VHH binders against p49116. Designs and how they scored, part 334

Target 1, 238 residues: p49116
Amino acid sequence: EGPLLSDTHVTFKLTMPSPMPEYLNVHYICESASRLLFLSMHWARSIPAFQALGQDCNTSLVRACWNELFTLGLAQCAQVMSLSTILAAIVNHLQNSIQEDKLSGDRIKQVMEHIWKLQEFCNSMAKLDIDGYEYAYLKAIVLFSPDHPGLTSTSQIEKFQEKAQMELQDYVQKTYSEDTYRLARILVRLPALRLMSSNITEELFFTGLIGNVSIDSIIPYILKMETAEYNGQITGAS
Below, E stands for the ipSAE of ESMFold2; O stands for the ipSAE of OpenDDE; V2 stands for 0.75 times the mean of E and O plus 0.25 times the DockQ between their complexes.

## First folded at step 27 (VHH)

Design rg15 (framework vhh_brivekimig_d4; at its last look DockQ between E and O 0.51; V2 from the best seeds 0.00; counts 0 for: pae E 2.5 > 2)
Fold by OpenDDE, look of step 27:
Structure rg15 (fold): chain B 238 residues (1-238), chain A 120 residues (1-120)
Amino acid sequence: as target 1 above (238 residues)
Amino acid sequence: EVQLVESGGGVVQPGGSLRLSCAASGFTFSKYAMSWVRQAPGKGPEWVSTISWRGGETLYADSVKGRFTISRDNSKNTLYLQMNSLRPEDTALYYCTRHPSYIPFKGDYSSQGTLVTVSS
C-alpha cells in the first residue's frame, strides 16, 4: 500500500477575494470562509483513501470534522487571510449586533470565548511554526477520526488515521531530527480543536449564507462539485 | 445597473407546476453562479437552489430536491426554475440572486420577486 498522502496534498493555497474592501463586511468574511471551506473539502476529496470510503461515509466524515478542518485551515492560512483582521471585524460586527439585538450575556461570552480560543489556537500553531507537511498530516488525522458517532467503516477510518499518524511521525523524525519532542508538541494541539463549537464557527464566518443554510447541508454539494468549475467562477467573477 | 427581474409566478393547485424565469441585465451573467431564494409569509428567506456559472453544477435544498430543477441560458441572460409537484408549503415570494462564488451566499442584489401561491 502506498502512502496516505502525497506531495500534492501538501499544497494548500487559498485565494482571497479581490479586491479587498475598505471595510471587511460580512460578505467578504463569508466569501473568504467559503473559499477556505471549499479548499478544505476538496483537499479531503483529493485523498485516495478518502475516496475509497465511499460517498456516504465521506459525507458523514466531513460533516463530523468540518469545523476542525476549517480551523486548521484558518491556522494554516492565517497570514494570507489576515485572520486577525477578520476576527477583529467579526468582533466589531458582533458588538453592533449586541447593541441592536439584545443578545444574552451568556451567549456573548460564549461567542467571545470561541473567538479567543480560535485566535489562541492559530497563534499557538504559528509559534510552533507548523509546515505544510505537518498541516497536511494533521488534517488527515482529524479527517480520519473514527470516534465520531454514526460513522460507518470505522475500522478503515482508523487504519487511515494510523497511517497518517505514522507518516507524520516519520516526517517529523526525518525533518526535525534534533527536536525530539516536536511530534508530541504538535499532536497535543489537536484536542483544542474539539473544544470549538461548530455552531459558533458557522455563525461567525458564514452569516452571509442565504436563508440560514447550514454548513452541514451544503457539505455534500461541496464534495460533489467540480473543482475546475468553482475555480473558474472565482477567477472569472473577480 | 444590475437588474434581476423575476417572472412566472401565479396561483396553482397542489401537484401543479410552474416555471419561473429571472432575466438578468447590467452585468456579465455568465460569470456568476445564480440562486433562487424564496420567502414565505412571516418567515425568513429560504435558499432553494443554486446553479454554477456555466450550469455544470446544481444544488438544491432538501425541501425541493426531486421536484424543482434549476437551469440557465447564458445566451439569454436568463435563469429558470422548473417547479413540479408543488405543495402548499412552497407558497412564497421567489427571487433570484447572483453570487461571486458557487457556494450560496447572500446575494448582492435583491429584486421584487415573483409570487407563487399553491392552494387548493
Scores: ipSAE 0.276, ipTM 0.658, lowest interface PAE 2.1, mean pLDDT 89
Fold by ESMFold2, look of step 27:
Structure rg15 (fold): chain B 238 residues (1-238), chain A 120 residues (1-120)
Amino acid sequence: as target 1 above (238 residues)
Amino acid sequence: EVQLVESGGGVVQPGGSLRLSCAASGFTFSKYAMSWVRQAPGKGPEWVSTISWRGGETLYADSVKGRFTISRDNSKNTLYLQMNSLRPEDTALYYCTRHPSYIPFKGDYSSQGTLVTVSS
């Protein structure tokens, strides 16, 4: 009962590490990506419907969809993050790695295809001029996806996803009443997210994490972090 | 100057126990999440365990869960790793690492490391 999301869930302000280094490096990229991922996970856990599913279900749900949420976040925050600059630097590094015979040709092809798909997705979202309300509902639709393997409470998750879809529809119809097909054009972009590789996302953005820890391993910790500990990212700490 | 100094490494028989300590200085220890990382000979670094700034949340790699216990004493600026039921595959250089509370898994300072050898 009530709306799935409130205005507090529309706000999605990413703060970048300062200063941006003269040359992009693994540490800057990893810190930037980690800020986005943590913002995305804390966004998800702030939703009352998500809280109602219980801790084990929450962990399973985020493990299933974190890459899709992260990719939506990249698209939403692409300008703030200077994502095109980051991706160009990664492409240049990959080309240098092939000249130094560090990576197999098959792996480089997979990574380059992933980067291209990511850029195409972000470009398509920018062309549609997706606003903050639309992004919030798209993230909710992705978060409450009942068809990932291994989930419990699938019926309730499906009801939340349907509610997100209805609220997005109502918002688009009210705000973009002259654009009859806007909702359909937006929703058609989502299936591409399912096919993006979490393994490659980790390689591109998260190689700076300690001990080569995977995102899957840290999700329970991030979802349980004290709000005061996380708020140090938002407000800064010395 | 930030310093992390560990102690407690050594040689132990399989099934034995060791307790590692990591003494922190030069920063406000209670504002930072802490981790233990190990590196076995010829392998890359492997995350072992993490503890939140106030000790309320802990996380363990599957390879050590149930055998290792991370803890901290913020009044003594000290991080601990209790290692029980040690196995030969636990042989590694162990070091502690600090990470900012807002990015708890991106380490910004690490200790030099202490060797733990588990031999038959």
Scores: ipSAE 0.476, ipTM 0.771, lowest interface PAE 2.5, mean pLDDT 86
ESMFold2 (binder alone), look of step 27: mean pLDDT 80; pTM 0.813

Design rg16 (framework vhh_brivekimig_d4; at its last look DockQ between E and O 0.75; V2 from the best seeds 0.00; counts 0 for: pae O 2.7 > 2)
Fold by ESMFold2, look of step 27:
Structure rg16 (fold): chain B 238 residues (1-238), chain A 120 residues (1-120)
Amino acid sequence: as target 1 above (238 residues)
Amino acid sequence: EVQLVESGGGVVQPGGSLRLSCAASGFTFSKYAMSWVRQAPGKGPEWVSTISWRGGTTIYADSVKGRFTISRDNSKNTLYLQMNSLRPEDTALYYCTRHPTYIPFKGDYSSQGTLVTVSS
């Protein structure tokens, strides 16, 4: 009966591609997003409870929640990523796409509404001053969601989610004892994650992937990669 | 100068096998992940398979799982695709692509392609 997370699961250190281009482009945005995606998936893989569920269950969980984990990662790393600048560059690129008749007006509305929702979510998390421990437990609550269709071992997943909720509650009570409503304010932010479209996230952050591949196809690759191989991949060739 | 040169395409009957090769030069092959992509006539490109830089991790599109095997020989700077139990819907131009250092699944260089035709 040990804790679900340890202090080693709290650090979430994102490094951005170097050098920073004078003008942001699709390649830089996709590389930055890929680094966050890999960091998020390997964070999940590092959790002993996640490892205990088995490979098929692990892949199914991450496929079901990757967009929510990614969105939490965007909020947590918004300053390091200069997310506002990235979103501005994406909006500019969308205008070029409509000129080339690549997107419909209805699609542009959907994408702009998604960008607004993402900005609102990140702002709300910043206003609450969500700390690294709270982010780690929120990510665990999202990861161990038993409600996704097609999951096996849902009873065990539910137990892990309950444990993540309990540990968040204990942490908030001890650390923010003056703020009776902090836990409630944090938890009411989670439904906004369910409004985020994985399809639109792929269009915003993962454009130009080969062969119309989806993030669903990438997830097993990321999760299967051994730590030594992953570490070598994140180091530069030049 | 980065160069990728593929070979091994041809015409084969349904149920047959082919082995594609992709020879790499102009970069340190062993530091890059590699993919196979195919494009059927009149269709857009379709990702087939990816292999990590050391070859320790492989992944396949659902349409080819169990039939295709991706591999690499870093000492020969060569990527391979073993295609078994071929079907008419596997007919396509097959090319290999290299992934940039920090982003898998976004190819920066591709070969010109080799045609695979599966027909009675």
Scores: ipSAE 0.467, ipTM 0.747, lowest interface PAE 2.5, mean pLDDT 86
Fold by OpenDDE, look of step 27:
Structure rg16 (fold): chain B 238 residues (1-238), chain A 120 residues (1-120)
Amino acid sequence: as target 1 above (238 residues)
Amino acid sequence: EVQLVESGGGVVQPGGSLRLSCAASGFTFSKYAMSWVRQAPGKGPEWVSTISWRGGTTIYADSVKGRFTISRDNSKNTLYLQMNSLRPEDTALYYCTRHPTYIPFKGDYSSQGTLVTVSS
């Protein structure tokens, strides 16, 4: 069997909406986040092992881990996205909402803590200077997590995760031979992803969705959409 | 001026069928993903279905999956919703909405909608 990931899976280039508005409004934030989400999902879809799991399993898997993938994407694309600015804007919007709406103090705390955790995670990843290969493997490890409830083909998923881990290990050993503990430092960041609420992430970045539409409900749409169709729509609608 | 005009609503018995249409004008219809959204009395808007700009991708809310079919004719600038096996809970004002970006679930325009009443 060939490697789980190829060099094509290492490329992860996010294109930001243009033009950038004077004020980072909810629409810009949502558009940016959506592009990242699409990129992340289509990245997953491009992995042969992912395809081999079948559509139902694929969908379930992504539903289970989209927040983690998205967060890793945020970290990886933090500079391109100007993530700090986006987060600041989100906070500002939140503050406005607080002034206008009756948000409970507890909810405010939760949301603010989540933003803090996101920022800290991304900062930590930046400090580690994670490269594109490492991100790809980390995303694969996160994607092929067999421990989510309701998954089918868990044995196969586990095998793919192990393969991702092994390939990451080999890569780190080869590329960063002088840093004996790099792999451990990288992997120890993954638990932080599980501490982040998908609901809060959705509320922060995807408030532009219609009604009660959830990321969970749109994942099948994203996964079914042809890349060419997606790209065409982006070009046509801009 | 961007216009969306829904039609085809009416009163039907449970198990009946209706076909809704949404006529679009004032923009390049074929460049936009489209959705149906409905709002029942006293409830918030509920997403029903979405179709991509070229019609290659469709998605449905679980509540309507298998019963409703979204389609479009870009040559006619028209969006459709075939509703089969209608239930009382499908009673709502149905709107079509345009998605100005590739985000398929953010609408920027809605019209008056068309009323669908499912009642015995």
Scores: ipSAE 0.199, ipTM 0.625, lowest interface PAE 2.7, mean pLDDT 90
ESMFold2 (binder alone), look of step 27: mean pLDDT 80; pTM 0.813

Design rg17 (framework vhh_brivekimig_d4; at its last look DockQ between E and O 0.58; V2 from the best seeds 0.00; counts 0 for: pae E 5.0 > 2)
Fold by OpenDDE, look of step 27:
Structure rg17 (fold): chain B 238 residues (1-238), chain A 120 residues (1-120)
Amino acid sequence: as target 1 above (238 residues)
Amino acid sequence: EVQLVESGGGVVQPGGSLRLSCAASGFTFSKYAMSWVRQAPGKGPEWVSTISWRGGTTLYADSVKGRFTISRDNSKNTLYLQMNSLRPEDTALYYCTRHPGYIPFKGDYSSQGTLVTVSS
């Protein structure tokens, strides 16, 4: 069998909304986040192994790991997104809520800690100078995680994860032969992703959603959307 | 000026059907994903259904899946919601909203709404 990922899966280019507002508002943040989410999901969809799992399994898999994929995407696109500025804006918006006494002290702590964890994770990834190939493989490892509850085809998912791990190992050995422990340093970052709450991430980045809509509910829509429709949506929004 | 005007609401018995329409003007309708949202008395807004800008992709809330069908005619700048097998819990003010962004659940403009009452 061929490799799990190809060079086409290494490309991960996020296009930010334009123009950037003078003040980062909820709309800009949400749109930026949504583009990253779409990019992440469609990246997953472009993997033949992912397609081979079938629509139901695919949807379940993405529902289980979207937060981790999204977070890796944040790290990878941190510079392009001006993530630090976005996070600062989020904090600012949060402060408004605090002033209005809409949040409990405990909730404030949780949200702030989450923001801190996000920032630290992204900083740690930047310090490691993770390249596009490594990100692709890490995303694949995260995507093909068999340990999520309710998944079908767990054996197949595990095989794909192993393949991702092996390919990452081969890549690191080939590209960074002088750094014997690079693979280990990279992989030990993954547990941090599991410490992050998807709910809080959703609240921070996707507060502009209408009604009771959740990322969980949106995922099937994203996965079914044709690339042409995706591009058309971008054009239409301008 | 952006306008969304809905119609088709009314009173219907349980098990009945209604078809809602949302007429759009003042913008390029075909470039926006559209959604139906409803709000029951005393409750917050509930997302009902979404359709992509070309109509190739649709999504439904679990509560209406299999009963409601969202569609659009871009040549007429009109959004539709076919509601079948209506239930009392479907009683709400229904309004349409456009989505300029990637996520078709953040609206920037919404209609005033049309009342749907399902009662025996």
Scores: ipSAE 0.425, ipTM 0.745, lowest interface PAE 1.6, mean pLDDT 91
Fold by ESMFold2, look of step 27:
Structure rg17 (fold): chain B 238 residues (1-238), chain A 120 residues (1-120)
Amino acid sequence: as target 1 above (238 residues)
Amino acid sequence: EVQLVESGGGVVQPGGSLRLSCAASGFTFSKYAMSWVRQAPGKGPEWVSTISWRGGTTLYADSVKGRFTISRDNSKNTLYLQMNSLRPEDTALYYCTRHPGYIPFKGDYSSQGTLVTVSS
């Protein structure tokens, strides 16, 4: 009964662009978000169970859940990213757009509600003091979701998700034996991830995308990226 | 100062070919992924293609897949776009840009670009 994840899948170290600008700018936000996206996609790629599903299934899974993995990554790396500062800067920019009547009021409300949901999710994860093992298993549960339309091998995906759930349960019971309800508290945070909009995440963190490009369109190339380019992204450029 | 200078545009018949060049200076070219972007008259910018910093990974917009080939020569600090089977809808000003990683962000665009016109 081999484990779904090993200790190598617990490590999740985000390296921020250097130097940090005195004032936040779109380029810094987009580069920081890109590094988190790359780290998340290559984390998924490193899992033997993910590799066993085949490339077409891999791409379909990641396209379906990239925003959920990204959001878990934001919560896990919120301090190193200075996420609260990034979101505050975005909110101030949106408030200026209202004053200048440059955007639809309905769109701005939708984006502000998404920001609030993201902040509440990150706060709830911090309040629970979610550790690196728990994050790794939560990401695996999200990754191996058989419910997404168009997936092949759904029975195998379901088996991997059940295995991730079992390993999380075993970890929590062993490590937090005095907290009977910890597993339940952790798992009830997951539905919020399905309510996060990929479209709005792109607008918040990938606003520099050119023309008709979406994160969906670049996922296959991120998954197939040569190792030298991946290493350059997670270690950062001078 | 970062500088990107595009060249190689011109007028060509439908079905023809052109090769665009982008000469880079003011930064370490070999450490950056590069993209081509185009802007048709009266329209917004449209991403065309991206190439990784070592050239090992390429990305193409659906509208140009199979017809365009992006390449780079890091020893000459030059980015290329080979455009085959050109169509009238490919008519645009073509710009190159740099970006970190593979995500095609708006970057340092040339103010001039190089014009490609596909017409009978």
Scores: ipSAE 0.157, ipTM 0.524, lowest interface PAE 5.0, mean pLDDT 83
ESMFold2 (binder alone), look of step 27: mean pLDDT 80; pTM 0.821

Design rg18 (framework vhh_brivekimig_d4; at its last look DockQ between E and O 0.73; V2 from the best seeds 0.00; counts 0 for: pae E 2.5 > 2)
Fold by OpenDDE, look of step 27:
Structure rg18 (fold): chain B 238 residues (1-238), chain A 120 residues (1-120)
Amino acid sequence: as target 1 above (238 residues)
Amino acid sequence: EVQLVESGGGVVQPGGSLRLSCAASGFTFSKYAMSWVRQAPGKGPEWVSTISWRGGTTLYADSVKGRFTISRDNSKNTLYLQMNSLRPEDTALYYCTRHPSWIPFKGDYSSQGTLVTVSS
């Protein structure tokens, strides 16, 4: 059996909406986030092992881990996205909403804590100077997580996760031979992803969706969409 | 001027069928993903279905999956919604909206809607 990931899976280039507005509005944020989401999903479906699981399993798997993949994507694309600026804008929008909609103090706290966790996670990843290969493997590890409820083919998923882990280990040993504990330092960041609420993430980044459509609902759409079709839509709308 | 005009609504019995149309003008229809949204009395807007700009990808709400079919004819600048096996809970004002993105964003323009009433 060949490797789980190839060099083609290492590339993860996000194209931001253009032009950037003077004010980061909800639409810009949502579009940016949606592009990242698309990129993440497209990345996943480009993995032969992912395809081998079948459409139903694939969809379920992505539904289970989209928030983690998205968050890793945020970390990886933080500079290109100007994530700090986006988060600041989100906070500003939130403040306006708070003033208007009388959000509960508890909810505000939860959302703010989530934003903080997200920022801290991304900062921590930046501090570790995670490279493209490591991100790819980390994404694979979170993608092929067998511990989500309701999944089929859990044995196969586990196998793929193990393969991802092994390949990551080999890569780190080869590339960072002098840093004996790098693998451990990287892997211990993954639990932080599980502490993040998908609901809050959705509320923060995807408020621009019509009719309270959930990310869960649009995942099949994303997974089915051809890259060419997606690109055509983006270029046509700009 | 951007215009979206719906038609095809009416009163139908449970189990019946209707076909809605949305005629678009004033913009390049083929460059926009389109959605159907409905709003029942006393309820908020509910997303029904989305179709990509070229029609290659469709998405449906769980509530209508298997019963409704979204389609488009870009040569006619028209969006369609075939509604089969209609239920009383499908009663709503149906309107179409365009999306400047591939994803079902909140539309930048929506039609006035056409009323669909499913009643015995």
Scores: ipSAE 0.400, ipTM 0.739, lowest interface PAE 1.4, mean pLDDT 91
Fold by ESMFold2, look of step 27:
Structure rg18 (fold): chain B 238 residues (1-238), chain A 120 residues (1-120)
Amino acid sequence: as target 1 above (238 residues)
Amino acid sequence: EVQLVESGGGVVQPGGSLRLSCAASGFTFSKYAMSWVRQAPGKGPEWVSTISWRGGTTLYADSVKGRFTISRDNSKNTLYLQMNSLRPEDTALYYCTRHPSWIPFKGDYSSQGTLVTVSS
């Protein structure tokens, strides 16, 4: 009963590690990315509709869409994260790796194509000036995707997705009444998210993980961790 | 000087149990998430389990879930791994690692390792 999201789900404030290093390094990038990941997963956990689906379904949903949620988070927080600077540094390292013959040409092509797709996605979202409400509903639409093959409760998930789409439509029509095509322009950006490789996202932003650990494998840990426990780890609470 | 010293390895029959300990010194143990990692001969490191800084959240590799239990005692600066229903494929050098973050990043400090051998 009620709206799918409330104003509490619109707030999405990412705090970067301090101090910012003089030069960007793997540790800073990975810690920054892990904070965005935690924020994104706990945003999903806070939604009453998500909570109603049960623990196994919750884990399956997040495993299926974490890269899309993360990518929307990158676009939303691109300025706070200095994402363009991060991606430029990664490109320079890849160009140096070619000179030193440290990576295969096929792998470098795949990674560069992914970076280009990510840059184009973030640029298109910035050009549209997507607001916090729109981001929240877009995240809900990708979260409640019923078309993943391993899901239970797919009819309920589909109903939640339809509700997110309806609420986005209502919001855009009320808030941007002068822009007849805004909803269509926003929604046509979503298929690009499905083309993003979770494997390459891990390689770009999570290179510090132990080699046999994937984001998919740690999702239950993220979903179970309470915000107070996480904040204590970050601050070192005594 | 950060030190992590493990103990409890040995030879055991399939189906048997072992308890590993990792004693920490030189840092505030209760402020760090910890993991157990294993390395079989000729293979790379394989993450086994992670526990949050106060022990409220644990995570296990699928290969050990239901058989291994990670725990910690922050008053004794000690990390534990209870290993039950051991199999020959669990044979490896086991070591503990300290994490620079809340997720299982490559450890900034690791113990030397204790050998666990599961064979008839």
Scores: ipSAE 0.426, ipTM 0.727, lowest interface PAE 2.5, mean pLDDT 86
ESMFold2 (binder alone), look of step 27: mean pLDDT 82; pTM 0.828

Design rg19 (framework vhh_brivekimig_d4; at its last look DockQ between E and O 0.85; V2 from the best seeds 0.00; counts 0 for: SAP .685 > .668)
Fold by ESMFold2, look of step 27:
Structure rg19 (fold): chain B 238 residues (1-238), chain A 120 residues (1-120)
Amino acid sequence: as target 1 above (238 residues)
Amino acid sequence: EVQLVESGGGVVQPGGSLRLSCAASGFTFSKYAMSWVRQAPGKGPEWVSTISWRGGTTLYADSVKGRFTISRDNSKNTLYLQMNSLRPEDTALYYCTRHPSFIPFKGDYSSQGTLVTVSS
């Protein structure tokens, strides 16, 4: 039994590639995004409740929610990532693609709407000054979503989500006792995450993937990778 | 100069086996994740398999899982692909790539490719 999350699950420290280039490029953006993705997946992997569901369920859960976890990670790490600068660089790239007529008008509209929604979500989270405990519980609520199609063990997943909700409520009431509506303000931000397109997130942040590789297909690889092996490569690569 | 040189391609009957090799030079091989990629006539590149820099983690495309095995020997700067139970749809130009990241991004350096033909 015990609490769903411990103090170790609150820490969420993203290390950016160094040095930061004078002009942002696809490689820097993709490497930055891949580090956030790894951190998010390994955060999920570290949770005992997640581990208890088994590897097949773990992979299915992460496939269902990776974009929502990634988006929460973007909001939480927006300042350390210089996300506004990254999004500006992406918009400039899109403007060049328009000049070369490489994208349809409908696709351009979809991508710009997605960028706007992402910026608005991040702004709303910053305005609320969401803290690390709140982010951890929000990520857990998103991770243990029983209503995604194709999941097994739905009743157990629902129990874990309810536990995450209860622990968030207890934390907010204790820490922000003078703000009666803080929990409600936080929770009403979550539906916006379901409107984020994983395909567009891949186009924005993971443009260099080989051929038909998608984030869905590499999730088992990320979940299996040892943290020490990953750390050894990122220090050796940059 | 970064070089990747593959070998081991050829013609084989359905159900047969081949072992591809990719010899690396001009860079520190043991610091990079590596992939095999194939391209069938008239199609775009299809990712086949990835192996982490120390070989501790592997990933396979669904189309080859259980039949192909990726491996590496960092002491010999060589990447391998053991291809078993070959099917006609495995016919393609196979090449190895070096990754700039731990994720299978489009490689910054690739070999020229070796043709694998599976036919009766």
Scores: ipSAE 0.552, ipTM 0.810, lowest interface PAE 1.9, mean pLDDT 88
Fold by OpenDDE, look of step 27:
Structure rg19 (fold): chain B 238 residues (1-238), chain A 120 residues (1-120)
Amino acid sequence: as target 1 above (238 residues)
Amino acid sequence: EVQLVESGGGVVQPGGSLRLSCAASGFTFSKYAMSWVRQAPGKGPEWVSTISWRGGTTLYADSVKGRFTISRDNSKNTLYLQMNSLRPEDTALYYCTRHPSFIPFKGDYSSQGTLVTVSS
């Protein structure tokens, strides 16, 4: 069989909402996050192996790993997004909530720690100077994780993950031959993704969702939407 | 001026059907995803359904899946919600809202809504 990923999967270009408001409001943050989420999900959808799993399985897979994919996306798009500014804005919004006594001390701590972990992760990835290929493979490794509960076709998922790992290894060996331990350094970052709460991520970036809407519930919607429709929505709303 | 006007609400018995309409004006309707949201007395807003700008993609809350159908006619600038097999728990004020994004964010416009009452 051919490679898991092609050069088309390396491209990961996020288009930010325009214009940027003077103050980063909840809507801007949510819109930015939503675009990243869509980009991430559609990236996954563009992988033939992902499609081969079937709609039910691949939907379950994305539901299980969307937070990790999203976080990797944050890291990869940190500059374009001005992630530090977004996070600062989120903190400011949080401060308002604190002042209004809407959050418990424990919850505040949890949220702040999560923000810190996100920032540190993204900083660590920046320090490693992860390139587009490496990000693509890392996302694939995260996507095709067989260890999530409730998944079907776990053997196939594992095979795809192994393939992603092998291709990453080959790429790193070829591209960074002088850095013998680069692969290890890169892979060691992945456990940090599992330490991050999807619930808190959702709260931070998607607090503008209506009522009972959750990322989990909209994932099928995202995966079902055609790319042309997605692009049309982005251009039409701007 | 952006305007959304809901209609079609009323009183129905359990198991009955209603069709809601949302007439949009003051913006390019065809460029926005649209949603129905409902609010029961004493409760917060509940998302019901979303439809993409061209109508190619729909999403439903679990509570209404299989019973409600969202649709739109962009030539008429109108959003629809066909509600079948109505239940007492569907009683609420129903609002339509526009989304500049593809995700159902809180709407930027509030309308009066249309009241749906399901009662024996």
Scores: ipSAE 0.413, ipTM 0.738, lowest interface PAE 1.4, mean pLDDT 91
ESMFold2 (binder alone), look of step 27: mean pLDDT 80; pTM 0.810

